# VHH binders against a6qnr0, part 52

Target 1, 346 residues: a6qnr0
Amino acid sequence: MRLVHLDLKGAPPKVCYLSEIFPLFRALGANGILIEYEDMFPYEGHLRLLRAKHAYSPSEIKEILHLATLNELEVIPLVQTFGHMEFVLKHEALAHLREVARFPNTLNPHKEESLALVTAMIDQVMELHPGARWFHVGCDEVYYLGEGETSRQWLQQEPNSKAKLCLSHMEAVASHMRARYPTTTPLMWDDMLRDIPEDQLSGSRVPQLVEPVLWDYGADLDLHGKALLVEKYRKSGFSWLWAASAFKGATGVNQSLTPIEHHLRNHLQWLQVAGSVPADTLRGIILTGWQRYDHFSVLCELLPVGIPSLAVCLQALLHGDFAENVKARVENFLGISSLEEMSFRR
Short names: E, the ipSAE of ESMFold2; O, the ipSAE of OpenDDE; V2, 0.75 times the mean of E and O plus 0.25 times the DockQ between their complexes.

## First folded at step 21 (VHH; framework vhh_7ubx_2)

Design y2 (at its last look DockQ between E and O 0.77; V2 from the best seeds 0.00; counts 0 for: pae E 6.5 > 2)
Fold by ESMFold2, look of step 21:
Structure y2 (fold): chain B 346 residues (1-346), chain A 120 residues (1-120)
Amino acid sequence: as target 1 above (346 residues)
Amino acid sequence: QVQLVESGGGLVQPGGSLRLSCAASGFTFSSWVMTWVRQAPGKGPEWIATIYSGGSTMYDDSTEGRFTISRDNAKNTLYLQMTSLKPEDTALYYCARGYYRGSNWPFQYRGPGTQVTVSS
């Protein structure tokens, strides 16, 4: 599976633009998209406070999903349920659900209302995504976990740990999904799992409930370290793993490489990781295209600017390398189907 | 076992007032978002107002400042103060715990409701 991450945070593309680029994604070798909604989903009822002024309507979401189907792109929705909850917890009405009162990034995992909130968000999104085979519940970069008042008290009990706290919330969210949507598999970013010892992972129910997404956006990956991490997850009981790379937005300040060179190298490195693990290990790779790193950050490169990098990266994955004739094919492909030859927003 | 029992409904003249109550048990009331919904015969549920566990409130535009949601955590009771009642407010009024999950997934728990009838 080769999924293009469509990050809607802060700058949702027009549906007509998506009608033009989804065929391009498929032609370049993608067979799915990961849609990260944040506040661009049309939440309703008492959750309507979560939606942005310019969120998509339900009919626009249905049209986007129809366009994906027409282009043989499987859709995986992404809804944050633990960290990156600023778009939710910034609201005064929900601020009592913060892990740490001063910081709106992390959901308090001890409150019954917290689980009720994120499962209701999942249920509203699933209403528009019936039959989804995977659903990404986020759970990345859960900052300040364990530092809230309730967490500090809970952690004073000897068997309790931050790892146990993290796993218990992940288990609760994933269990909801499995019970309500038994044909849908939850995905989670793996960063909060990386430092959890194998015996604690295997002792929890998380490995039987989710498929982790191993992300690393660097131009140089620790190939041996990635193979060891994959081995740890498999020994812990995870049936399938995913990789995640970046085609835009995650380079930082790199004076040695252009952004495209950085991203291409990231993808070639992930190909080497894939070659160093058993063939039945990785379900696919998600090519991430971050538009905002968090709710309060400035925008990264917009999607149209990232299309050349995406094309290079998809073709490298499809062909197993990136030789000069592959580069020439990409440039010719983009020139013929280029967005610059059509009337589009920048 | 979650239990919600509404009371305070009745027959009221246009322009009148009613105060609805909802007695809650079987859960930690102070920890939960609570909501009033109404349903007229043959129609789907209509969200009216929500009070979050922290005390913040939110209202549907149709109440236009006529309805006030409140809670008393010491008594495990949710209230809806209704004023300037109109015939279109006639409905069965429910209190609900939990979040609206979409048209296929109604609120987590609702009480049996109390009837409000506003006759011209």
Scores: ipSAE 0.130, ipTM 0.634, lowest interface PAE 6.5, mean pLDDT 86
Fold by OpenDDE, look of step 21:
Structure y2 (fold): chain B 346 residues (1-346), chain A 120 residues (1-120)
Amino acid sequence: as target 1 above (346 residues)
Amino acid sequence: QVQLVESGGGLVQPGGSLRLSCAASGFTFSSWVMTWVRQAPGKGPEWIATIYSGGSTMYDDSTEGRFTISRDNAKNTLYLQMTSLKPEDTALYYCARGYYRGSNWPFQYRGPGTQVTVSS
């Protein structure tokens, strides 16, 4: 599977624009979309406070999903449930659910109400995504985990650890989903899992509940390290893994142009990783296209600016290389005479 | 076990006032967000008002300015003061704990409800 990540933070595309680009995604070799909603989802009830002023309507969400279906793009929704909670925890009414009072990034894992909040968010999103085979629950960059007052006290008691705390919350979220949506598999970013020992991972229920997404956007991947990480996760009990590359929004917090060569290298290296691990280990790859590093950050390069990069990356993945013939195909798709003219414009 | 029991419903004339109460037990009431929701016959549940554990409140547009949600943590009781009642406010009113989870049924825990009927 090849999924295009749509990050709706800050600069969400209009539905009409999506209708134009979805066919292109499919033509380029994508067969899915990861949609990160954040404040663009039309949360209902008192959770409407989470909505941006210009959030999509329910009808617009339905239309987007319909368009995806028409173009044979499977949709995976993403809702943050641990880290990157700024759009939720910035609100005074929900500030008491912060791990650390002064930082809206991290949810307090000790509070039952915290779990209730994120599971309610998941439920609302799932209501508009019936039949979703996967659901991404985020859980990346939980920066302040263990630093809250309650966590500090908790961590002083044996055998408690930060890893245990992290896995506990992840397990709770995933267990909720598995119970309520038995045909939907939770996805989770893997960064918080990377340094957790194999025995602790395998000792938790997380490997039986979640498919981790191994993300790295660098142009010089540690191929051997990645292979070892894959092995670790497999040994820990994860049956399926995902990879995540980047086609935009990963090379500068306020970057206006996309370095296509960087992203191409990233994708080619992920192909090498895929070739170096056992077959049927990686279920697919998510081509991330970040629009903003976090809720409070400035915009990265816009989606239209990133389309050439996406084309290069998707075609490279599809064909297994970026030889001259693949380059020519991309140029044809984009209606340009020379890709080099675009790549050097930084 | 989480328990919620609504009371105070009844028949009232248009323009009248009514105060609903909800007795909560089986959980730390002061630590939870609480909500009033109503459901009229043949209609889906409708969110009315929410009060967070920190005391902040939020209202649906249809009830804003007419209804007031409040809580007494010492008594484990949630309140809804209703004023300027309209026939359209006729419904079964529920007290609920937690966050809105969707339009089909918005809350995991609620009481059996109290009937409010606004009629001349």
Scores: ipSAE 0.803, ipTM 0.917, lowest interface PAE 0.6, mean pLDDT 95
ESMFold2 (binder alone), look of step 21: mean pLDDT 82; pTM 0.829

Design y3 (at its last look DockQ between E and O 0.82; V2 from the best seeds 0.00; counts 0 for: pae E 3.9 > 2)
Fold by ESMFold2, look of step 21:
Structure y3 (fold): chain B 346 residues (1-346), chain A 121 residues (1-121)
Amino acid sequence: as target 1 above (346 residues)
Amino acid sequence: QVQLVESGGGLVQPGGSLRLSCAASGFTFSSWVMTWVRQAPGKGPEWIATIYSGGSTMYDDSTEGRFTISRDNAKNTLYLQMTSLKPEDTALYYCARGYYRGKNDWPFQYRGPGTQVTVSS
């Protein structure tokens, strides 16, 4: 599976633009879309305070899903439930649910109300995504976890640990999803799991509940380290894993590469990782297109400027390389005479 | 165990007023978001008003200005003061704890049995 990540943070594309590019995504080799809503979802009831002014309407969401279906693109919604909760926790009505009172990044995992809040958000999104096979619940970059007053007190008691705290919340969210939506599998970003020992992962219920998404956006991946991480997750009980690359944003510090060259190398590196793991390991790869890294960050490249990179990356994944034949296909899709005019170099 | 019991409903004429009460037990009332929901015959549940643990309130547009949600944490009691009642306000009114989950099923995990409000000449 090859999913294009639509990061809606701060600048949602118009529906008419999506009607133009979804056919292009499919033609380039994508067969799905990961939609990261943040505050662009039309939350209802008292949760309407979470909506941005220019959030999509329910009718616009239904049209987007219809367009995805017409183009054979499966849709996976993404809703944050642990870290990256600034769009929620910035509101005074909900500020008591912060892990650390001063910082709106992270949901307090000790409060029963915290779970009630995020499961209500999931339920509202699922109302517009009936039959979704996967639902991404985020859980990345849970900053300051363990630093809140309740957490510090809880951590003073044996055998409590930050890992146990993290796994406990992940388990609670995933259990809600599995119970209420038994045909939907939760996805989670893997960064908070990477440093948890195999015995603690396997001792929790998380591996039976979720499929982790292993993300790394570098031009040079530690291929051996990735293979070891995949092995650890499999031995811990995770049945399926996902990879995540970047076609837009997140270029790192390699000054010898253009952005397209950087992203192409990232994808070629992930192909090597895929070739080095058992055949029944990876469900697919998500090509991330970051528009804003968190709620308060400045905007990155907007989607239209990332289309050439996306085309290069999807075609490389589809064909397994980026030889001259594949380069010519990309030039045709983009309507240019040479990728070198885009500062692209192999 | 969480228990919520509504009271104060009845028959009123259009333009009239009622105050509904909800007695809560089995949980720390002062630390939870509380909500009023209503359900007219043959219709799904409708969110009316919410009061957060910090005291902030939010109202559905159709009832804002006419209904006032409040709480007395010392008495573990939620209130709904209704004024300028209309026939379309006729419904079974429920006290609920928690967050609105959408329209596909009952929108709140914990609720009481409800109290009937009938607005008719």
Scores: ipSAE 0.367, ipTM 0.767, lowest interface PAE 3.9, mean pLDDT 87
Fold by OpenDDE, look of step 21:
Order: sequence, then structure tokens, then C-alpha cells
Structure y3 (fold): chain B 346 residues (1-346), chain A 121 residues (1-121)
Amino acid sequence: as target 1 above (346 residues)
Amino acid sequence: QVQLVESGGGLVQPGGSLRLSCAASGFTFSSWVMTWVRQAPGKGPEWIATIYSGGSTMYDDSTEGRFTISRDNAKNTLYLQMTSLKPEDTALYYCARGYYRGKNDWPFQYRGPGTQVTVSS
């Protein structure tokens, strides 16, 4: 599977634009979309406070999903449930659920209300995504975990650990989903898992509940390290893994142009990783296209600007390399005479 | 086990007032967000108002300015003061613990049996 990540933070595309771009995604070799909603989802009830003023309507969401279906793009919704909670926890009404009072990034995992909040968010999103085979629950960059007052006290007690705390919340979220949506598999970013020992991972229920997404956007991947990480996760009990590359929004917080060569290298190296691990280990790859680094950050390069990069990356993945014939195909898709003229090089 | 019991419902004329109460037990009431919801015959559930554990409140547009949600943590009791009642407010009113999870989550996992409010001339 090849999924295009649509980050709706800050600069959400209009539905009409999506109708134009989805056919291109499919033509380029994508067969899915990861949609990170954040404040663009039309949350209902008291959770309406989470909505941006220009959030999509339920009808617009339905239209987007319909368009995706028409173009044979499977949709995976993403809702943050641990880190990157700024758009949620910035609100005074929900501030009591912060791990650290000063920082809206991290959810307090000790509060049942915290779990109730994020699972309610998941439920509302799933209401508009019936039949979703996957659901991404985020859980990346939980920066302040363990630093809250309750966490500090909890961590003083044996055998408690930050890893245990992290896994507990992840397990709780995933368990909720598995129970309520048995045909939906939770996805989770893997960064918080990378340093957790194999025995602790295998000792938790997380490997049986989720498929981790191994993300790395660098142009110089540690191929051997990635292979070892894949092996670790497999040994820990994860049945399927995902990879996540980047086609934009990963080379500077306020980047205006996309360094295509960087992203091409990233994708080619992920292909090498895929070739170095056992077959049927990686289920697919998510081509991330971040719009901004967090809820409070400025915008990076816009989606239209990133389209050439996306084309290059998707075609490279599809064909296994970026030889001259693949380059020519991309140029043809984009209607340009030379890709070099559009390339931003640092 | 979590228990919620609503009371205070009844028949009232348009323009009248009514105060609902909800007695909570089986959990740390002060630590939870509480919500009032209603359902009229033949209609879907409607969110009315929410009060967070921190004391902040939110209201649906249809009830904003007319209804007031409050809580007494010492008494483990949730309240809904209703004023300027309209026939459209006729429904079974439920007290619920937790967040609204969407119309497909009805009924709430933790709610009372409800109290009937009827607004009629």
C-alpha cells in the first residue's frame, strides 16, 4: 500500500481541489490516503470547541470519502490521542487533562477522563468513517510524558517506568478501539516505542493491538538500524508494520519550497529497507505531507507546491527506482519538460 | 458501579421553569465531566449542556441562555436549571458521565434512566 498523507492543519484543501488531485494520486500509484483532521473535523456536542471556524461539515467529509472511493483510495483517519494534543488541550475547559499544566502537547495518562476524551474523539470520527480498516491514533512525540506531578509520584514507585506509563495509555486507547471496532486496526507512530526494550513491548498488549508506523524522513537512513528495529518489533509480537516517508513538510518548519531530491532519496532508502527485511513485514508506506509541525507552528510548503515531490516519490516507489524512464513518466504526469527546473536543492 | 438518577421532571407551561437534578454514585464525581442530553420521541439524541470537572460549561445553541448546568461536588449532584421553556424542549432528559461520542453512541454508556419534561399549554 502507498498512502498519501493529507495534513489538514492550518491550510486544509477545499473539497473541489481534492476532487482534482485524487485522480492524480491514483494515477501516480497511490491507493490510499491518511487524513489527519485535527481541528478540521466537525466534532459535535461539547467537543465542538475542538473545531476550527472553517472545519469541514459532515457533508463535506462524506463528499471527501466519496471522492476517495471513486478514485480507489482507501481512507485512514488520524486522530492524535497522546502527543500533539495542542488543538485539544489549549482550551481552558480541557487544560486539567494536561500532563504538565504549562504545556498543551501531552495528555495526562493517569486520568480516566483523558482516555474518555480521546476515545470520544475517535468515536466521533469513526461515526463518519464506517468500515475503516485502519485508524491512526497518533502517539508520536509525547514530549512531556512522566513530567507531570502525578506521573512523577507514580514513577517513584517500583516497578513503574516511563515505558510502562506510555504503553499503558497506548494499550488503553487501542483496546477501546479493538473492542468497539473489531474490524478496524489501530495504527500508531513508532517513535515512543523505539527505545522500549523488547521484553517490555512483548510483555504489554500493544503488539497484539496495533500496527506501528516506522517513520523517518531523512535522506540518509540507517538501513541496518532500520532492519534491526523491524526485527525488534517483530520479535516483540507486532504482526504487521508500516513505513512512513515524507514528500513535503519535513525539511524545515517554515520551508516554502520542497527539496525533491531529499525526499526521493528518503523513499529510495525505504525501498532498500523493505528489501532487506522479510517479506510480509511491511504492510505499506505512508508518504507524509506535513502542513505544519504542530498546531501553533507556521505553515511549511503547501500541498500544491509539494505535488511534484509527491509524483517523484510515488513513481519511485512504484517502479523501484528513479531511472530515466521513470523521470520521463513523472515529467509527463506533471506536464513539464524538465523536472530539474522544478527541483529545489539545498 | 456507576449510577446516575435524574429527577425534577414534569409538566410545565410554555415560558415556565424547571430544575432537574442528577444524583451520582459509584465514581469520583468531582473528577468527571458531566453532560445533560435529551431525546424526544421520534427524534435522535440531543446534546444540551456539559460541565467539566474544572467547572467550565458549554451549551448547545438551542439551549444557550435559557439553560444552566451546574454541579455540587460535595453532594455528588448535577443540576440543570431550565427557563423560558418551549414545547420543543419536551423530551426525556438524561444525565450522563463523560463526553458526547456522537449520535451513534446513544445511549451513553453511563447515564440515568431519564426524567420526562413536558412543555405544553
Scores: ipSAE 0.808, ipTM 0.917, lowest interface PAE 0.6, mean pLDDT 95
ESMFold2 (binder alone), look of step 21: mean pLDDT 82; pTM 0.825

Design y4 (at its last look DockQ between E and O 0.57; V2 from the best seeds 0.00; counts 0 for: pae E 15.1 > 2)
Fold by OpenDDE, look of step 21:
Structure y4 (fold): chain B 346 residues (1-346), chain A 121 residues (1-121)
Amino acid sequence: as target 1 above (346 residues)
Amino acid sequence: QVQLVESGGGLVQPGGSLRLSCAASGFTFSSWVMTWVRQAPGKGPEWIATIYSGGSTMYDDSTEGRFTISRDNAKNTLYLQMTSLKPEDTALYYCAKGYWRGKNDWPFQYRGPGTQVTVSS
């Protein structure tokens, strides 16, 4: 599977634009979309406070999903449930659910209400995504985990650990989903899992509940390290893994142009990783296209600006390389005479 | 065990007022967001008002300015002051704990049995 990540933070595309671009995604070799909603989802009831003023309507969401279906793009929704909670925890009404009072990034895992909040968010999103085979629950960059007052006290007690705390919350979220949506598999970013020992991972229920997404956007991947990480996760009990590359929004917080060569290298190296691990280990790859680094950050490359990069990356993945014939195909898809003229090189 | 018991409902004329109460037990009431929801015959649950643990309030547009949600944490009691009642306000009113979870099922995990409010001439 090849999924295009649509980050709706800050600069959400209009539905009409999506209608134009989805056919291109499919033509380029994508067969899915990861949609990160954040404040663009039309949360209902008292959770409407999470909505941006220009959030999509339920009808617009339905239209987007319909368009995706028409173009044979499977949709995976993403809702943050641990880190990157700024759009949720910035609100005074929900501030008490912060791990650290000063920082809206991290959810307090000790509060039953915290789990109730994020699972309610998941339920509302799933209501508009019937039959979703996957659901991404985020859980990346939980920066302040263990630093809250309750966490500090809790961590003083044996055998408690930060890893245990992290896994507990992840397990709770995933368990909720598995119970309520047995045909939907939770996805989770893997960064918080990378340093957790194999025995602790295998000792938790997380490997049986989720498929981790191994993300790295660098142009110089540690191929051997990635292979070892894949092996670790497999040994820990994860049945399927995902990779995540980047086609934009990963080379500077306020980057205006996309360094295509960087992203091409990233994708080619992920292909090498895929070739170095056992077959049927990696289920697919998510081509991330971040719009901003977090809820409060400035915008990086806009989606239209990133399209050439996306084309290059998707075609490289599809064909296994970026030889001259692939380059020519991309140029043809984009209607340009030379890709070099559009390339931003650092 | 979470328990919620609504009271204060009844028959009232248009333009009248009612005050609903909800007695809560089985959980730390002061730590939880609480919500009033109503359901009219043949209709789905409708969100009315929410009061968060910190005291912040939020209202549906249909009830804004007419209804006031409040809480007494010492008494583990949630209140809904209703004024300028309309026939359209006729419904079974529920006290709910937690967050709205969607419309596919009951939108709250915990609620009381409800109290009937009927607005009629």
Scores: ipSAE 0.735, ipTM 0.895, lowest interface PAE 0.6, mean pLDDT 95
Fold by ESMFold2, look of step 21:
Structure y4 (fold): chain B 346 residues (1-346), chain A 121 residues (1-121)
Amino acid sequence: as target 1 above (346 residues)
Amino acid sequence: QVQLVESGGGLVQPGGSLRLSCAASGFTFSSWVMTWVRQAPGKGPEWIATIYSGGSTMYDDSTEGRFTISRDNAKNTLYLQMTSLKPEDTALYYCAKGYWRGKNDWPFQYRGPGTQVTVSS
């Protein structure tokens, strides 16, 4: 599978623009969309404080999903449940749920209310995504985990460790999803798992509950290291893995346009990784298109600026290389796309 | 098991006040977030207020400023103080254990039988 990541952080595209671009994604070889809502989801009830003023309405979400269906694009929603929780934990009403009181990025995994909060967020998103086959629960870049007061005390007890703390929360979130939505498989970013020894991964329930998404956005990947990491995850009990690349953003802060050559190399490197692992290992690749690094960062390049890079990257994945004939196909396709008006959101 | 019993509803004139109570048992009340939901005849359930275990509160925009949610952990009791009542506030008012999880989950959420509030004439 080849999914395009729609990062809605800070500036959601107009629905009419998506009606123009989804057919383009499909024509370029995508067959899915990873939608990262952050505060652009129309949270309701006691979670209404999480909603940005310019968030999509429920009817706009339904139209987006309808457009995805019309273009044969499977939708995977993404809701952060551990790290990158600033949009939640910045609020005074929820600040008691921070791992470290000074920093709003990471959810305190010891509080029963923490799990109740993120499962309520998942449940509201699932209300608009019934029948989703996958649901991404984030869990990346969990900064300062283990440094909160409760965590420091908990870590004094044998056999507690930061790895156990991390896996425990991941297991709790994934267990909720599996129990409540038995046909939906949780996805998680893999960065917090990379340094956990195989025996601790195997000893947890996480491999039986989730499919990890291995992300690396560099132009040069450690191909041997990636193959070893894939083998570690398989031996730990993970049944399926995903790759994640970048077509937009993720090369530095404050960039106004994408460095197409960097992203193309990133994708060609992932093709080499895919060729070095068993065929039944990777479910697919997510082409990430970051709009904002975190909740407090300035905006990176907007989606329309990234379309040429996306076209290059998708076509390279589809054809296995980027030779002259593939380059010509991309140039021809973009010429067709340039005849259509494109809209921008601010 | 979990039991929630609402009381304090009744007939009140527009502009009037009521205080609803919810007696809770069968769980550790002080550790749980609690929610008030209302449902008017022929309409779907509508979230109105939530109080977190730490005491922080959140309100629907239509009731903010008029309704006050509170809790007494020693008595295992949730309250809703309602003032400046309008005919549009007429509904069955339910006390629920936990967060509001959306209308599709409402039939499965632990709640009481409700107390009727009628605002007329």
Scores: ipSAE 0.000, ipTM 0.258, lowest interface PAE 15.1, mean pLDDT 85
ESMFold2 (binder alone), look of step 21: mean pLDDT 81; pTM 0.822

Design y5 (at its last look DockQ between E and O 0.77; V2 from the best seeds 0.00; counts 0 for: pae E 2.6 > 2)
Fold by ESMFold2, look of step 21:
Structure y5 (fold): chain B 346 residues (1-346), chain A 121 residues (1-121)
Amino acid sequence: as target 1 above (346 residues)
Amino acid sequence: QVQLVESGGGLVQPGGSLRLSCAASGFTFSSWVMTWVRQAPGKGPEWIATIYHGGSTMYDDSTEGRFTISRDNAKNTLYLQMTSLKPEDTALYYCAKGYWRGKNSWPFDYRGPGTQVTVSS
């Protein structure tokens, strides 16, 4: 599977624009989208405080899903449940749920209310996504985990560790998904799992509950290291893995232009990783298109600026290389005379 | 173990007032967000008012100005003061712990059995 990541943070596209580009995504070789809502989801009840002023309405979400269906694009929603929670924890009413009181980025995993909050967010999103086969629960970049007052005290008890704390919260969120939505498989970003030893991963319930998404956005990947990481996850009990690349953003904070060459190299490197692991290992690849790295960051390049890079990256994945005939194919799809001209918009 | 028991409902004339109470046990009441929800016959659950951990409140538009949510953490009790009652307010009123999950299922993890409010001439 090849999914385009639609990052809504800070600048959600109009629905009419999505009606324009979803057919293009499909024509270029995508067969799904990963929608990262953040505060652009129309949360209801007292969770209305989480809505941005410009959040989509429920009817707009339904139209987006209809457009995805019309273009044969599988939809995977993403809701953060651990790190990247600033859009939630910035609110005074919810600030008591922070891992570290002065930093709003990470949810306190010790509070029963923390789990109640994020599972309610999941349930509301699932109400508008009833046929979802996968649901991404985030869990990336959980900064300052273990540094809160409760965590410091908990970690002083002999069997406790930050890895156990991390896995415990991941298991709780994933268990909710599995119990309530048995036909939906949770996805998680893999960065918090990378340094957890195989025996500790396999000893937890997480491998039976989730499929991890291995992300690396560099132009040069440690191919051997990636193959070893894939092997570690397989031995730990994860049945399926996903890859994640970047077609825009992730080359630097405040990047206003897409460096197509960087992203193409990133995708060609992931193709080499895929060729060096067993054939039934990777379920798919998510081409990430970061618009804002966190809730308080400035915007990266907007989605329309990234379309040429997306086209290059999708076609490279589809055809297995980026030779002259594939380059010409992309130029024809986009109606441009040369892809090299796009690199001067910085 | 979590128990919520509503009381204070009854029959009242239009324009009248009622005060609902919810006795809570089995959890640290002062640490939790608490909500009033109502359900009229043949309708889905309707969010009415919420009081957060720190005491801030939020109201549905239809009841703002007429209803007041409050809590007494020393007595583990949630309150809903209702005034200017209308026939449209006739419903079972529930006290709920936690977060609204959606309309297609029961919206909260924990609730009481409800107390009936009937506004009729």
Scores: ipSAE 0.455, ipTM 0.801, lowest interface PAE 2.6, mean pLDDT 88
Fold by OpenDDE, look of step 21:
Structure y5 (fold): chain B 346 residues (1-346), chain A 121 residues (1-121)
Amino acid sequence: as target 1 above (346 residues)
Amino acid sequence: QVQLVESGGGLVQPGGSLRLSCAASGFTFSSWVMTWVRQAPGKGPEWIATIYHGGSTMYDDSTEGRFTISRDNAKNTLYLQMTSLKPEDTALYYCAKGYWRGKNSWPFDYRGPGTQVTVSS
């Protein structure tokens, strides 16, 4: 599977624009979309406070999903449930659920209400995504985990650990989903799992509940390290893994142009990783296209600017390399004479 | 176990007022967000209002200005003051623990059995 990540933070595309680009995604070799909603989802009830002023309507969401279906693109929704909670925890009414009062990034894992909040968000999103085979619950960059007052006290007690605390919340979220949506598999960013020992991972229920997404956007991947990480996760009990690359929004917080060569290298290296691990280990790859680094950050390069990069990356993945014939195909898809004219080098 | 028991419902004329109460037990009431929802025959559940543990409130547009949600943490009781009632307000009213999870996602065990409100001439 090859999924294009649509980050709706800050600069959400109009539905009409999506209708134009979805066919292109499919033509380029994508067969899915990861949609990160954040404040663009039309949350109902009191959770409407989470909405941006210009959030999509339910009808617009339905239209987007319909368009995706027409273009044979499977949709995976993403809702943050641990880190990157700024758009949720910035609100005074929900501030008590912060791990650290000063920082809206991290959810307090000790509060039962915290779990109730994120699972309510998940339920509302799932209501508009019936039949979703996967659901991404985020859980990346939980920066302040363990630093809250309750966490500090809790961590003083044996055998408690930060890893245990992290896995506990992840397990709770995933368990909720598995119970309520048995045909939907939770996806989770893997960064918080990378340093957790194999025995602790296997000792938790997380490996049986989720499929981790191994993300790395660098142009110099540690191929051997990635292979070892894959092996670790497999040994820990994860049945399927995902990879996540980047086609935009990963080379600077305020980047205005996309370094295509960087992203191409990233994708080619992920292909090498895929070739170095057992078959049927990696279920697919998510081509991330971040619009901004967090809720309060400035915008990265816009989606239209990133389209050439996306084309290059998707075609490279599809063909297994970026030889001259693949380059020519991309140029043809984009209607340009030379790809070099559209790229910049740092 | 969580228990919620609504009371105060009844028959009222259009323009009338009712005050609903919800007795809560089995959890730390003061620590939880509480919600009123209603369901009319043949219709799905509708969110009415929510009050956070700190006392801040939110209302649905259809009921805002007419309904007031409040709580007494010492008594573990949630209230809904309804004024200017309309026939369209006729429904079974539920007290619920927690967040609105959508029209098709609200667990029954998170709400009480409900109290009937009927607005009719």
Scores: ipSAE 0.471, ipTM 0.802, lowest interface PAE 0.9, mean pLDDT 94
ESMFold2 (binder alone), look of step 21: mean pLDDT 80; pTM 0.811

